# Ledger of designs, part 3: VH-VL binders against q9c7g6

Target 1, 215 residues: q9c7g6
Amino acid sequence: CASTESLTSLTQNNAAEIELKYLVSQHGWDVRRLNRDDEDEIRRVSLVQAEAFHIPLALFDDFFFMFFQAEVLSALLYKLKNSPPDRYACLVAEQTSETETLSSSSVVGVVDVTAQTESSVLRYFPGVEEYLYVSGLAVSKSQRRKKMASTLLKACDVLCYLWGFKLLALRAYEDDAAARNLYSNAGYSVVETDPLWTSTWIGRKRRVLMSKRFS

## First folded at step 5 (VH-VL)

Design h07 (framework fv_trastuzumab)
Fold by ESMFold2-Fast, scan of step 5:
Structure h07 (fold): chain C 215 residues (1-215), chain A 120 residues (1-120), chain B 107 residues (1-107)
Amino acid sequence: as target 1 above (215 residues)
Amino acid sequence: EVQLVESGGGLVQPGGSLRLSCAASGFTFSDYYIHWVRQAPGKGLEWVARIYSDSGYTRYADSVKGRFTISADTSKNTAYLQMNSLRAEDTAVYYCARESYRYGYAFDIWGQGTLVTVSS
Amino acid sequence: DIQMTQSPSSLSASVGDRVTITCRASQSISSYLAWYQQKPGKAPKLLIYKASSLQSGVPSRFSGSRSGTDFTLTISSLQPEDFATYYCQQSYSTPYTFGQGTKVEIK
């Protein structure tokens, strides 16, 4: 089919060469790798992720948000500097110019994909030596759309294929039905759930490990 | 050695159709976005369409949406621009160009252009 | 769409002159701006990419710079072969857009 043939054509590209090309263009969204030479994009990505994952405080929240965003930015810069181009990617989503009712060209969605070898995950997959971990999935507050998030996840599938990995893994909170439904619809299956006692700790929530496997 | 060669231009009456070809040589066509850029006589450059060899990665300028279709044949390293319902305003030299992510998505290789004249 | 406004639309200069052409983006495009040279009857040629990087084979008298959303192309000492039309182009977001062009003419 068109999608399988499209992925096959991408096998002619190595991971480094695909770095700045659009990986997926579907449902009005273009997804590509973050350009590490683009300071504006790096700043924008850190803002989108910080806004999505910030837990607000009753007092001095603006100060703590600034600190949290600085930490997100520092972590992003560290990963971009210290990761091989075929072992880490920050993927960004932007609106396509084909949609007449949507004219934004700014980055409005982000997801991180990192090669990992953690035993806590690999113990569930005998024969797998390394996997891609999906994290930091964030959508700008003005663009809370499942189709953009699913397109970002599809781009993770493309990278998995291009880089020659056989496994994608991610974690979601057990009680986050929206996130779990999003991942299930993208082809992810539950592998394990955090022990029940995890929720007895202050500020701790149970998570589920989900995976998507390729031949 | 790296080059793009356009063909298929000519004189067409309004409402007619024409198919342009852009043959790539000296590089792997499927590794790059290929663009069509046009220039009306005595005017500036206008972006028309782009394709990545995967047919899911096409984009068009609003002025040509619904009339033009960009496609690619990776076995021939050739991109096509099918132009339907041509108008006098489509009269231009049509260039194909290669987008290079190495050069900040700039067009590093251009063809020589092919003239399309839409006139009665 | 991102609008690229180029100035001037034309200028007259003599060999040896310093020529400056400016281009303004309607929004932030980071450094995703290229400059092209086009001679009559020929295809455009890439001169500068990523705002300030000189393309291989292009003479060092050509340089580019960025200040926010303002970009400049400078020819430090104009040569006879430099009389041409120059275009800026943003590659930050689709649709890619060009400035309207600057024609550099002999005085």
Scores: ipSAE 0.007, ipTM 0.464, lowest interface PAE 13.1, mean pLDDT 82

Design h08 (framework fv_trastuzumab)
Fold by ESMFold2-Fast, scan of step 5:
Structure h08 (fold): chain C 215 residues (1-215), chain A 120 residues (1-120), chain B 107 residues (1-107)
Amino acid sequence: as target 1 above (215 residues)
Amino acid sequence: EVQLVESGGGLVQPGGSLRLSCAASGFTFSDYYIHWVRQAPGKGLEWVARIYSDSGYTRYADSVKGRFTISADTSKNTAYLQMNSLRAEDTAVYYCARELWSYGYAFDIWGQGTLVTVSS
Amino acid sequence: DIQMTQSPSSLSASVGDRVTITCRASQSISSYLAWYQQKPGKAPKLLIYKASSLQSGVPSRFSGSRSGTDFTLTISSLQPEDFATYYCQQSYSTPYTFGQGTKVEIK
């Protein structure tokens, strides 16, 4: 039916328009939701996250990086397809410009926000049934990390308010003083540190659970 | 304490120009989107334009694109609406409003409004 | 553009009545909806933001709720100062759009 096909096209245009809204624009950085209809932007996001979290190997590193990026991309696509729009968001940061145009190649920062109900977190918050989990915070190594990361975290606050959640939670490595300082400055407080036995094997790192409450 | 004050409204001929000002006090101007919303006599509210001065990004209603320009001077904590090629249909009370992200982009502070009449 | 349809366009009520105003979005806007009150000759005043959050300083008799693309403003016990025109507004996408307004008049 031609009428049905026309309505499908209009629905795609509306979804793209909704995803273009800026959540935060501050000090040279614009943060908005990832445009799920832009395949180049999805690939760019997977590259930014893969570069930030990749552990280089002595041999065949280029090939293993390619596989790692593909896994990051697959996970992102799964979340975009299988999450309600007010239960998951991938946020992207790009440099402010005089024109309100989207560019997949200009994305230089990323963070994921996911609604969760894990008992390992909720055990510390009696009366709370669900929270927003902040993860995958990644910034291009060539950019001003602290101000961009702070702006991305501010956008997470915006989503928390808009979606009606009372709690934001994240995990950071105990020995990553820069990350812990960033999160503390954004209003997060330490709730729990991973047990000591998780560090008994050389090369394993302990994490801390941090949270931010809203009334 | 927190206030928006509009000025610059008046009577203009069709085809004329007018510049409205929105002076902000009691808050950091660049932390907020600033909007212009108008209301024709006896009618409802119509969104006109917005600016986020920290980024310089602007958006306009289709009815005013190409004729109206929104701008901001952060040193004066003032937003402007330059209105060119005015038509009788532009006759309205023009309100300046502040939008806060933590309020889901609601307009928490409004000015008193300034009347623009386009008539011969 | 996202269209906001308010109903009713007007209603007559008495002090103490429960008043319900509905607003329907032409597409999903999540919770990006606000309610405003406007009295003759005055600027609009924010009552409810994020569909259901009461603005500070607004009486608790005002409440908002969401069901999909349908939004409701309720005044649990109408007071003399509540006779005004009420508007819903979406901020999910530009252009921002308002409902046509609901005038609450003395019965």
Scores: ipSAE 0.006, ipTM 0.454, lowest interface PAE 14.6, mean pLDDT 81

Design h10 (framework fv_trastuzumab)
Fold by ESMFold2-Fast, scan of step 5:
Structure h10 (fold): chain C 215 residues (1-215), chain A 121 residues (1-121), chain B 107 residues (1-107)
Amino acid sequence: as target 1 above (215 residues)
Amino acid sequence: EVQLVESGGGLVQPGGSLRLSCAASGFTFSDYYIHWVRQAPGKGLEWVARIYSDSGYTRYADSVKGRFTISADTSKNTAYLQMNSLRAEDTAVYYCARELYSSGWYAFDIWGQGTLVTVSS
Amino acid sequence: DIQMTQSPSSLSASVGDRVTITCRASQSISSYLAWYQQKPGKAPKLLIYKASSLQSGVPSRFSGSRSGTDFTLTISSLQPEDFATYYCQQSYSTPYTFGQGTKVEIK
């Protein structure tokens, strides 16, 4: 007559709750943690991110895309295997459905949240030892909507609160007005912009550091 | 059996050094932070340092920054606390404790038995 | 740093008594608070985590609650084995900080 859950460890109960619970549901989108036991979902996530961040080449693009996707997948698998459950999360967005079936095919948006301690960020926040870094925000090309991206960012806020962090940080290209407006509308503020000379280096574009603070 | 066992404590003179060890068994070392917490005779608990073994990321209390170094050897499932420039105020029982990363509701569910460090002339 | 102010510093009680220990955080720590029991010569033992969640194996007479930045540990009916020192601890941000401790003594 007693609940089996009362006999489980703190680890098992909390990890299961975080991985299966929807963090945010609004505007027709549900956001939850990636199901690390679903290999198809892991592969779908890597495809969404690879498609969003791939730079097409004139020749042999299919070959280079496959290589890039493999790297994205390998990095994701490494993070899922080796990161503590409250120090890294891959969040997925799926369209709200009458069914409760969680399948890899329903995933159309992704964002990564990672605990970090880079001095380049912490120098602007005395008394803060660590922050959550938001990266890899990607939305499927067929579903590119600001509402899905904003819902993913709201889920990052929820994790920040649940994990006890006071600071969310991210970087966007200085010349990407759409991304900067998205983040600004989600409550992020510009902290620092890369120096003008940064764009003189091969492969380097100016970025802005943006942050969102909680008390 | 899940356990943490400390060793390396003893008597040292002011300005001396000691290295404490915390040996873990019965669980996956890389799923947990390892912390050092100390308690001076007749006093309360004071947090000293933490490490996450896989990344090597460390944090320290201001009272020990620059003097103590926390490290971990995942192949031996052991965490270390290298204590340099020891002062009389560092006299305490030193405990190691584990903290699970789940859900941000951190707590020390397993503690070692403690090892006594006495800094005296 | 976040300061944890624990009260009382000591109390005298009899078996069967209801005991309440209070801990106040100097700033918001949400529910990132744990309670530990320590007996002389032994390591602390986790009683409550996440302000109000009972650790596996801990008797149900122990409970925790939160009101803003105020936290309470309650022992509903004190037993002989409960005479010990109790500590609260915040894990909201480093450095982690403990209360000063409350010694529960036989009346």
Scores: ipSAE 0.006, ipTM 0.430, lowest interface PAE 16.0, mean pLDDT 81

Design h16 (framework fv_trastuzumab)
Fold by ESMFold2-Fast, scan of step 5:
Structure h16 (fold): chain C 215 residues (1-215), chain A 120 residues (1-120), chain B 107 residues (1-107)
Amino acid sequence: as target 1 above (215 residues)
Amino acid sequence: EVQLVESGGGLVQPGGSLRLSCAASGFTFSDYYIHWVRQAPGKGLEWVARIYPDSGYTRYADSVKGRFTISADTSKNTAYLQMNSLRAEDTAVYYCARELYGWGYAFDIWGQGTLVTVSS
Amino acid sequence: DIQMTQSPSSLSASVGDRVTITCRASQSISSYLAWYQQKPGKAPKLLIYKASSLQSGVPSRFSGSRSGTDFTLTISSLQPEDFATYYCQQSYSTPYTFGQGTKVEIK
């Protein structure tokens, strides 16, 4: 893995090359940072996340899905343009390959990591000024594989270490046992659960805040 | 109906500046990439620049980097191409075109084009 | 940059002929290739997107195909309105690049 010192000491071109190195290679999955110079990879990432988080509509769903994917793409492009490289990363997972060629079409998993300072999280961690927030964890529907999600989460641990952060936080739905077990097995602990009254007739679900702390 | 209309072309001296406009109507402007493509007299098509209006994310051809700036005003449904330090080789008809993400990534709607002539 | 090599640069054909134009990418672009028709003094018109998908309103005599990094545009039975210049274009990565064009002329 490349250290923070190595990344800091490089020229812009060398730093970009290092960003494409694999952070984690486990269980047949390679995880690296998004290649921001590959337009198709940016589009592929947006598709994977849109498919995972889209709520189907009864009529004209294909039309509405395209607009939802455009919104996901817009948010990704905004983050890539406006975030320092040590404050935001989009991580992609691809199957371990014998070839040396990176391919945008081989991306089958995604997770976002963003530096945040929200009081709704920091109030539970006296003395912590900022944390990395894990979100947008998604796996392609055509390539559902065991342990890809855990490998993406391991890459988040690596980034936390490399960037000098001491706290990782995320939110999961209270009733999503699979997600909660995944995060617990990755070392996350429940910090707080949304009040019972957050469940409304419009279907808003209760969430749990989970965290993983490094010394 | 869906339309893109360019304006702002004209005759300019080498080293001069021009600002092109691309007015969009009949569709949700923020859902599309907006591109500028140029064509020198008697020559082929050359891609110039792209913007995603909602985010402001931009990309440029190497031949125009540092001289041209693409921008968009979503409240006016208009994209712009600010051209500075113009050279004779920038002489071309400039088209704006839209590209919808997820639909095969092609330019399905083009403007009529606006002529830019850079000459002494 | 991805280079798009188009062939032939020009061809002469008669109404009713089968016309084939080819386009080669310098690297893999998957199926992110479009074909355009341009008539003198007019903006280009989209014919084919994603290598083989026919744009709405385009006659069925136009078709596209892919074999690796080689792409073809076929006009099965050339009509008078088909005499024009044709361009291929990749949208796999920026900068987007066009082929140099193929002029289809009357013989």
Scores: ipSAE 0.006, ipTM 0.483, lowest interface PAE 12.3, mean pLDDT 82

Design h19 (framework fv_trastuzumab)
Fold by ESMFold2-Fast, scan of step 5:
Parts: C-alpha cells; sequence; structure tokens
Structure h19 (fold): chain C 215 residues (1-215), chain A 120 residues (1-120), chain B 107 residues (1-107)
C-alpha cells in the first residue's frame, strides 16, 4: 500500500519520465520534449529562440530585447497551454552526459513542431488532410553545429511517426543557403518558392516551402 | 457539474446514415479533446474519432475513416458524429468522452452512451 | 497500431482478496496508459491515468504501476462494489487502443 509521501514521489517520477523521454540520441546530442513544468527551461527556450530571431535596434536594444524575449515567452506559454499534446511539441536538445541531469542551462537547441491544415500547403499534397509544420529552429550561439540541428530534425521525424502523420513541412528563406542545405541533407525537398512580388522594399523576403514524406 | 450527454442513436438499415450529438456542459468545451468510443454488444471498447473543438483538428480510426465525420460547434457546446454507409459491424453503444488535461491523455468524463443498431 | 493485451481475461475473487490485472503494450508507450472500470449497462469510469496517478474520488485501494511495456492495476483489498470489467488504454499515439478487458467475478 502506498503512503501519501510515496504517491507524491511516484507522481513526480512519472511526470519526469513522460516529459523527459528522449526521442533521439545521436552524435552526442539528446533530444526530448520541453518539460513544461520547469519554468527555468521554458525561460531558457525563449532566450535561445529570441537570440536566434532578434533584429537589433540602434538605441535601447537591451530594453527592446527584453520585450521581444517576453513576447517569445508568452507565445511559447500560450502554445504549451492551448495545444493538444500530440498536435504541438517544443523539442529541446542537450549534450549527452554520463549522468542523466535535467538542467535548464543544458538546453542549447530548440525546434517547434505544430500540426496544421493550411490550404497553402495542402494544395500540393492530394490525399493529405494534415501535416506537421517545423519552425523556430534555433541553436545557441556557442553551439551552432550542424550535427545538433540534424538531430533536432531527426526528432521531428520520430514525432511524425509516433503521432501518425505522413508529412513534414517547413519554410526557409530563398537566400538562406545554409538552412536550405541543412534541410535538403535531412531529406526535405523543395515544393514551391514564393512569387517574385513578395520581395518588397519593406524588407519582406521570399520563402521556399520544403517537405518530407513518409509511407 | 461537468457532464456529457449523447443523443441521436437508433435503428438504421445497412447503408443508411445517422447523426449523433454530444452536448457538453460545466466546462470550457474548446479546451479539451472530445472523443467518440464505441462498444459492440458483449465486446470491448473501441476508439472511433476525436476532435479538438477550438481548431477543428480531427483524427479517425481506420475502420470508420471516409464514412464517419466528427465535428464540433463551439457556440452550442456540442460535438457531432455523422455516420454514413453504416454496416452491421457498426452496431454498438457510442460514448462521448472528454480527454483529461492535455498532459494526462485519459478520458475523465464520459456520457451515458447512445445505442446504434444497424440491422435489416 | 499499438496492441494492448490484458491478462487474465477473467478472474474469480472473494471480498478482501488482492487482485492484480496486467496489460502489455506491443511497443513502448512510456507511461501513457489509463485504467477504467465498467459495470454492466454503464459507461466506463477512469481509475488511473499516466500509469500510476489515482483519479480524484477513486479509493486508495486502487493503484497502478509500470515496468517497461508491462502495466499492472492492483486492488489491495477487493470490495463488493469492485466486481466489474477493467480495461487498460494507451494514449501514446492514435489510434488510441484498449485492452480486451478483464472481468472480475464473485468466487
Amino acid sequence: as target 1 above (215 residues)
Amino acid sequence: EVQLVESGGGLVQPGGSLRLSCAASGFTFSDYYIHWVRQAPGKGLEWVARIYPESGYTRYADSVKGRFTISADTSKNTAYLQMNSLRAEDTAVYYCARELYSWSYAFDIWGQGTLVTVSS
Amino acid sequence: DIQMTQSPSSLSASVGDRVTITCRASQSISSYLAWYQQKPGKAPKLLIYKASYLQSGVPSRFSGSRSGTDFTLTISSLQPEDFATYYCQQSYSTPYTFGQGTKVEIK
């Protein structure tokens, strides 16, 4: 018979197992789902993504970066709270260690995977009702290594299989050769490129839709 | 009081159609998955379909895909299961169920069930 | 699809007995498993979620545990109201699948 203390301990262990199950471990990197019960890890993820996507301002940049990071954090919290568990995941990458140590500071890479049904994508895939959209791929500045990004993308493949989806899709800027080469090496193929008219003087860039299919 | 109430069951001939309703009350309908689970007479439980009402995202069991359509009307706090091309094998009590907190993946609230009989 | 195999299919027990029901997943499902109790003519009732968490309002004599892909539901001291059919269910991936059920009968 389990006491109250034993039940509490067992409950915490099971929550950790569910949140911390590694989807893939390759090339010295472990990838798992974000532990949404760990506020420090949520903040760390928002920092990694904010640093990757921040556009610096000439004046008061530190002040505005704080607001940008807060916006990224709010968006992440919204997705975690309002998305079904098999329709959204934030994946984190950490370095493989002899000791299984879960630390928010060990998170060095992030990618988001979201189930979507957008007609702008589905029109290219007759017979497909929904797909997993890969976005927000970010790695910390000190760890920008091809193998970590490839391992995050491999974890997206695993989720696609586990959740029963047949299609992964993502977008990259047409002029971002490094990103396009990374995705091509991970098995993605170009589906469509934004029309020339999307390249405007207001800084809007053309994107390329890429996809990876499974049987 | 949190509850789900099914309606719409009845006797229908093979090849016929039937629409089941699942009325939810006492909770924020759009925050939960809503599922249909059926049980043939004397048999076990079989998962049929689910919907996330806020987005309209749906999933189906292979045995019903292409014949059944799950939908939800958040303004009426009601989910539906449209059943077309019914077969004798579809005879069952159909339960509507709510999936417990997104991290728990379990059905904490069930309706009482509605009987669907497909027979000539 | 993930197959869930329950054993035994039925068992006979007396009030006060310790009852154990086992469920095996055909592949890893982590702890994404729930246990339900169903009485004749009624909807199933959730007992355990995430393999070992006790649902609010469920007596503490019910407990769940996991070992790899093997899961157990234990009733430490069977009561008259516990005679029912029990089902395990995985929610690791769609389609969600149930075990075939275990009927707990009066000896």
Scores: ipSAE 0.006, ipTM 0.456, lowest interface PAE 13.6, mean pLDDT 82

Design h20 (framework fv_trastuzumab)
Fold by ESMFold2-Fast, scan of step 5:
Structure h20 (fold): chain C 215 residues (1-215), chain A 120 residues (1-120), chain B 107 residues (1-107)
Amino acid sequence: as target 1 above (215 residues)
Amino acid sequence: EVQLVESGGGLVQPGGSLRLSCAASGFTFSDYYIHWVRQAPGKGLEWVARIYPESGYTRYADSVKGRFTISADTSKNTAYLQMNSLRAEDTAVYYCARELYSFGYAFDIWGQGTLVTVSS
Amino acid sequence: DIQMTQSPSSLSASVGDRVTITCRASQSIRSYLAWYQQKPGKAPKLLIYKASSLQSGVPSRFSGSRSGTDFTLTISSLQPEDFATYYCQQSYSTPYTFGQGTKVEIK
């Protein structure tokens, strides 16, 4: 009787372990935490983000792309080394498969989640002491952007729940309708838009702060 | 059966060193945070150190920083606590515990404990 | 560092009594609080995690609640096996810290 109860508890614990490996599995995509011991996966993540966020130059673009990718990689390595595992996570998306063979090349989507306490965000949320900031959302250009991005955002919801946070926040460019619609459909709402005068600065774009709240 | 078994405790003189082992069985060792928690005779519980075996990521209590080192060998499913420059106030029963990540970082499995006595 | 203060340090109770133990955090720890039971010569046993979630296999007479930085462990009807020392613990931030313990003794 004690052994039977112990075996039942063990089975439940094994299910929790498996669930922690994959935060979300939906629409043909699995989302999990980055394997920080896999150098190829770390480099793959930096490539996916660099491709998504690099602004091409007319001359020597390959050279400057490599430089930008190296900066993205350096920042990722710094965060992985210096952040508590309960205060920072890099989440990766890969295609669901029946055979679980870990491969760095299977990673096609990325998002970063960081615990923050910036007053520029918290001033809009009385009673909230900290929040999870969602950034670096990137999807490989050849993949299903909409479904994968939504699954990555759902994994951020799961981390918010697991880490006991009540608030998720992110920023998007005011003129990026596609991104704003993606976040709105994921449950985010506009909190504040950058002041109009910020658009008078050469090369500067206005951003929108969006949030999602939990009880 | 999910189990943690400590070993390596004993009597050491002040300034000495001792290495504790925590052997895990019945679960996937590398998927859990492993902690050391100590309890001085007749006193309460004190957190000592934490490691995530998969990454090697560690955290320490201020009272042991620079003197204690936590490590893990995933091939042997074993965590270690290397204790250097031991002091009388390090005398305690040392427990190894597993942290359940998804449930608010609570210690769901504990070892039986191993006694460390630092005395001249 | 976050300090956890338990009250009372000890209490005497009879089988069938309702027992309450309180724990106060020196700052917000959200709901990152666990309760443990320890019997003489034994390792602690997890009772409650995330302030109010009952661990599998723990009797339903145990419950936890949170109000701000104040946390309460309640035993609705004390049983003979419940005479032990109880500890609260925060896991919100390292270093993890425990309350000093509450000893529940037989009257």
Scores: ipSAE 0.007, ipTM 0.430, lowest interface PAE 11.9, mean pLDDT 82

Design h21 (framework fv_trastuzumab)
Fold by ESMFold2-Fast, scan of step 5:
Structure h21 (fold): chain C 215 residues (1-215), chain A 120 residues (1-120), chain B 107 residues (1-107)
Amino acid sequence: as target 1 above (215 residues)
Amino acid sequence: EVQLVESGGGLVQPGGSLRLSCAASGFTFSDYYIHWVRQAPGKGLEWVARIYSDSGYTRYADSVKGRFTISADTSKNTAYLQMNSLRAEDTAVYYCARELYRWGYAFDIWGQGTLVTVSS
Amino acid sequence: DIQMTQSPSSLSASVGDRVTITCRASQDIRSYLAWYQQKPGKAPKLLIYKASSLQSGVPSRFSGSRSGTDFTLTISSLQPEDFATYYCQQYYSTPYTFGQGTKVEIK
């Protein structure tokens, strides 16, 4: 039983090592898949995303932030456990040559890539059966750099190629010019804008569906 | 009623082995990290190891790496610390503690502790 | 490893005094710091988590604050049951590390 457990551990370490290879290295940023065997890195990723998407509340903000972060962490763990390795990836960005810092402390950017078949997207792409959905793009507040986000998006392109998909899709708020310009510069084009009546709903903002196609 | 109960402590000679148990009751074991924290007589707290039973994830302090093994039996709601090649500096009260896997929550429940004495 | 430096190592105080204990992290741990109280022969008890969140059942005289990598535990009006040793702990990254402890003893 010792031999079997040793062999299993070795194969798990080899798989993790393969997943940790850099997909893209440019502009001083290295992008790779999340090390799913590093719980501190999983927790850091959830923190980076939670901080990026947290909307501060006047009362009990720390309490609500903790619950939001817990939800982000739970969703990440579920996807890592239940998704095929070529249907979901969490990508992390770290500074080139940050070897003196613990690996869990070196992650400063995150993006999720998920294979999807939603009709709300596919209706705009006759003949396409599946696409990769880009979401959760987040950069640590102290490191908010446009080039890091661009490198994360380039890594999504690499995964699209490696996994054999022909379409990348994402959504951005219609009034978020910075995000829309970032995605446009990365090769994404507007496909659809949420209907005008969407903006009449309390708390709702209009979004745009953007896509990038590959031959 | 939520509780953790340690057992298995005792006197052991240098180079010997000992296995500690941490029995959990009153909560869902798989929602939590289970940690071992030790305290030498008259000294401060030192983190030893943790396990998350749902994934099998383990982490160890460098001082015990290669000598100690943390494990869990979900069917018994019990975590174990197998201690091999024991040294005099391993003499301490060993506590188990839980940490909610969701980030932000600290060690909210601790066991009573079990004394391990490594002496000839 | 992240080092936690706690000060003072001990202090003498009287009932009703305002007591402050400081903990400094060797690197940014954000707010992932807890404070524990330990009485002789007993297991530690959680007082504060995430730097400033009061654990359920803990008296409101206990409070925590953060400034960068510096953390403070404050007891606004010391009570007889508060004479104990206090520890800070970072749980931002493994290995989790504790401060060396602050013994609060009667004057």
Scores: ipSAE 0.007, ipTM 0.515, lowest interface PAE 11.2, mean pLDDT 83

Design k01 (framework fv_rilvegostomig_arm2)
Fold by ESMFold2-Fast, scan of step 5:
Structure k01 (fold): chain C 215 residues (1-215), chain A 117 residues (1-117), chain B 110 residues (1-110)
Amino acid sequence: as target 1 above (215 residues)
Amino acid sequence: QVQLVESGGGVVQPGRSLRLSCAASGFTFSDYGMHWVRQAPGKGLEWVAVIWYDGSNKYYADSVKGRFTISRDNSKNTLYLQMNSLRAEDTAVYYCARGGDYEFDYWGQGTTVTVSS
Amino acid sequence: QSVLTQPPSASGTPGQRVTISCSGSSSNIGSNYVNWYQQLPGTAPKLLIYRNNQRPSGVPDRFSGSQSGTSASLAISGLQSEDEADYFCAAWDDSLSGYVLGGGTQLTVL
């Protein structure tokens, strides 16, 4: 039941609601797509990712953190503007609320999902032409002991199904046992990697490719 | 966006030393291998050296081996190149570059080193 | 001397397709990924193509790369005046334990 004024509001709310549909709700966590119209939420997402990936410096750490956060924000805005909505998504996690006020929810977890065709991944999957790449998984410090990260990864599974992709892939540092155990428990398997001597030339901290396949 | 800013270039006489710095921002510096690449006036690019993410391993071009030393300070997000026994053929713009998976995904603007008597 | 061999120059007119070749050996292009860097006059190099044929975000799809055996190629379709630059191929070399680059190709848009 809606009035003429409510019809316009409902139509606009319905469009926003389509983008904010919950992909997964479990263990006290709701995961949905980032609200691209909410500048505060975009800034919140950038803060969560910056805090998770920032390495403290010996001098002027406050200054460098602010700069790093600004760059994370800039990268997010670029992806949101320049990516098709069915080939890139930023997923956010918030605590389950008994009220339906989405705009009052505090975002405490984030993950990015991007459609890719990199030969360095596809070489291990004959017959696959594209995959969804999972990156930027970040959980706020206050929530790191909860099952939020697993719920974000399950939302990636749902998005993979909805977009018609058959492969999810991600990279984790070889020495990061916590991350590797998290991904393994979420159904990811380590893909065969190049021998150690062939991967040392660039000097980068070693990573393993992990994948989850759907038939 | 990723930024790499080189400094320390200048004019120096043959046989002397110079130390270059590269200040990095916009990424987790300690996760990446870092490289120095140089370009002589009107010439092509020449790779100089690499240092691993934790500073544990280093490789050099034969032309600079034994004279140049690459180092880094992850607590300061800074890469260094100590250049000893400089020769006229070391005259070049020196670029700092970030090692991605198999490529240099970001480059600095460069700092000019001129070795002249 | 450059380890990878490129032609020193190439030219074309707007709208044409231009191809730049890069020749190496089994220890570099034959066993490792080829990357291409673009250097506009007076600027630092920029990554143009990585892992033989992949484009970074922001690089137009008119730029493409390929690799076969010990050789690689960069193709530029729909040539534009802003493509006037030096182009360098590069790869890790297992025998030298170092990164090697070609001598560069100066592309002139007539």
Scores: ipSAE 0.316, ipTM 0.693, lowest interface PAE 2.6, mean pLDDT 83

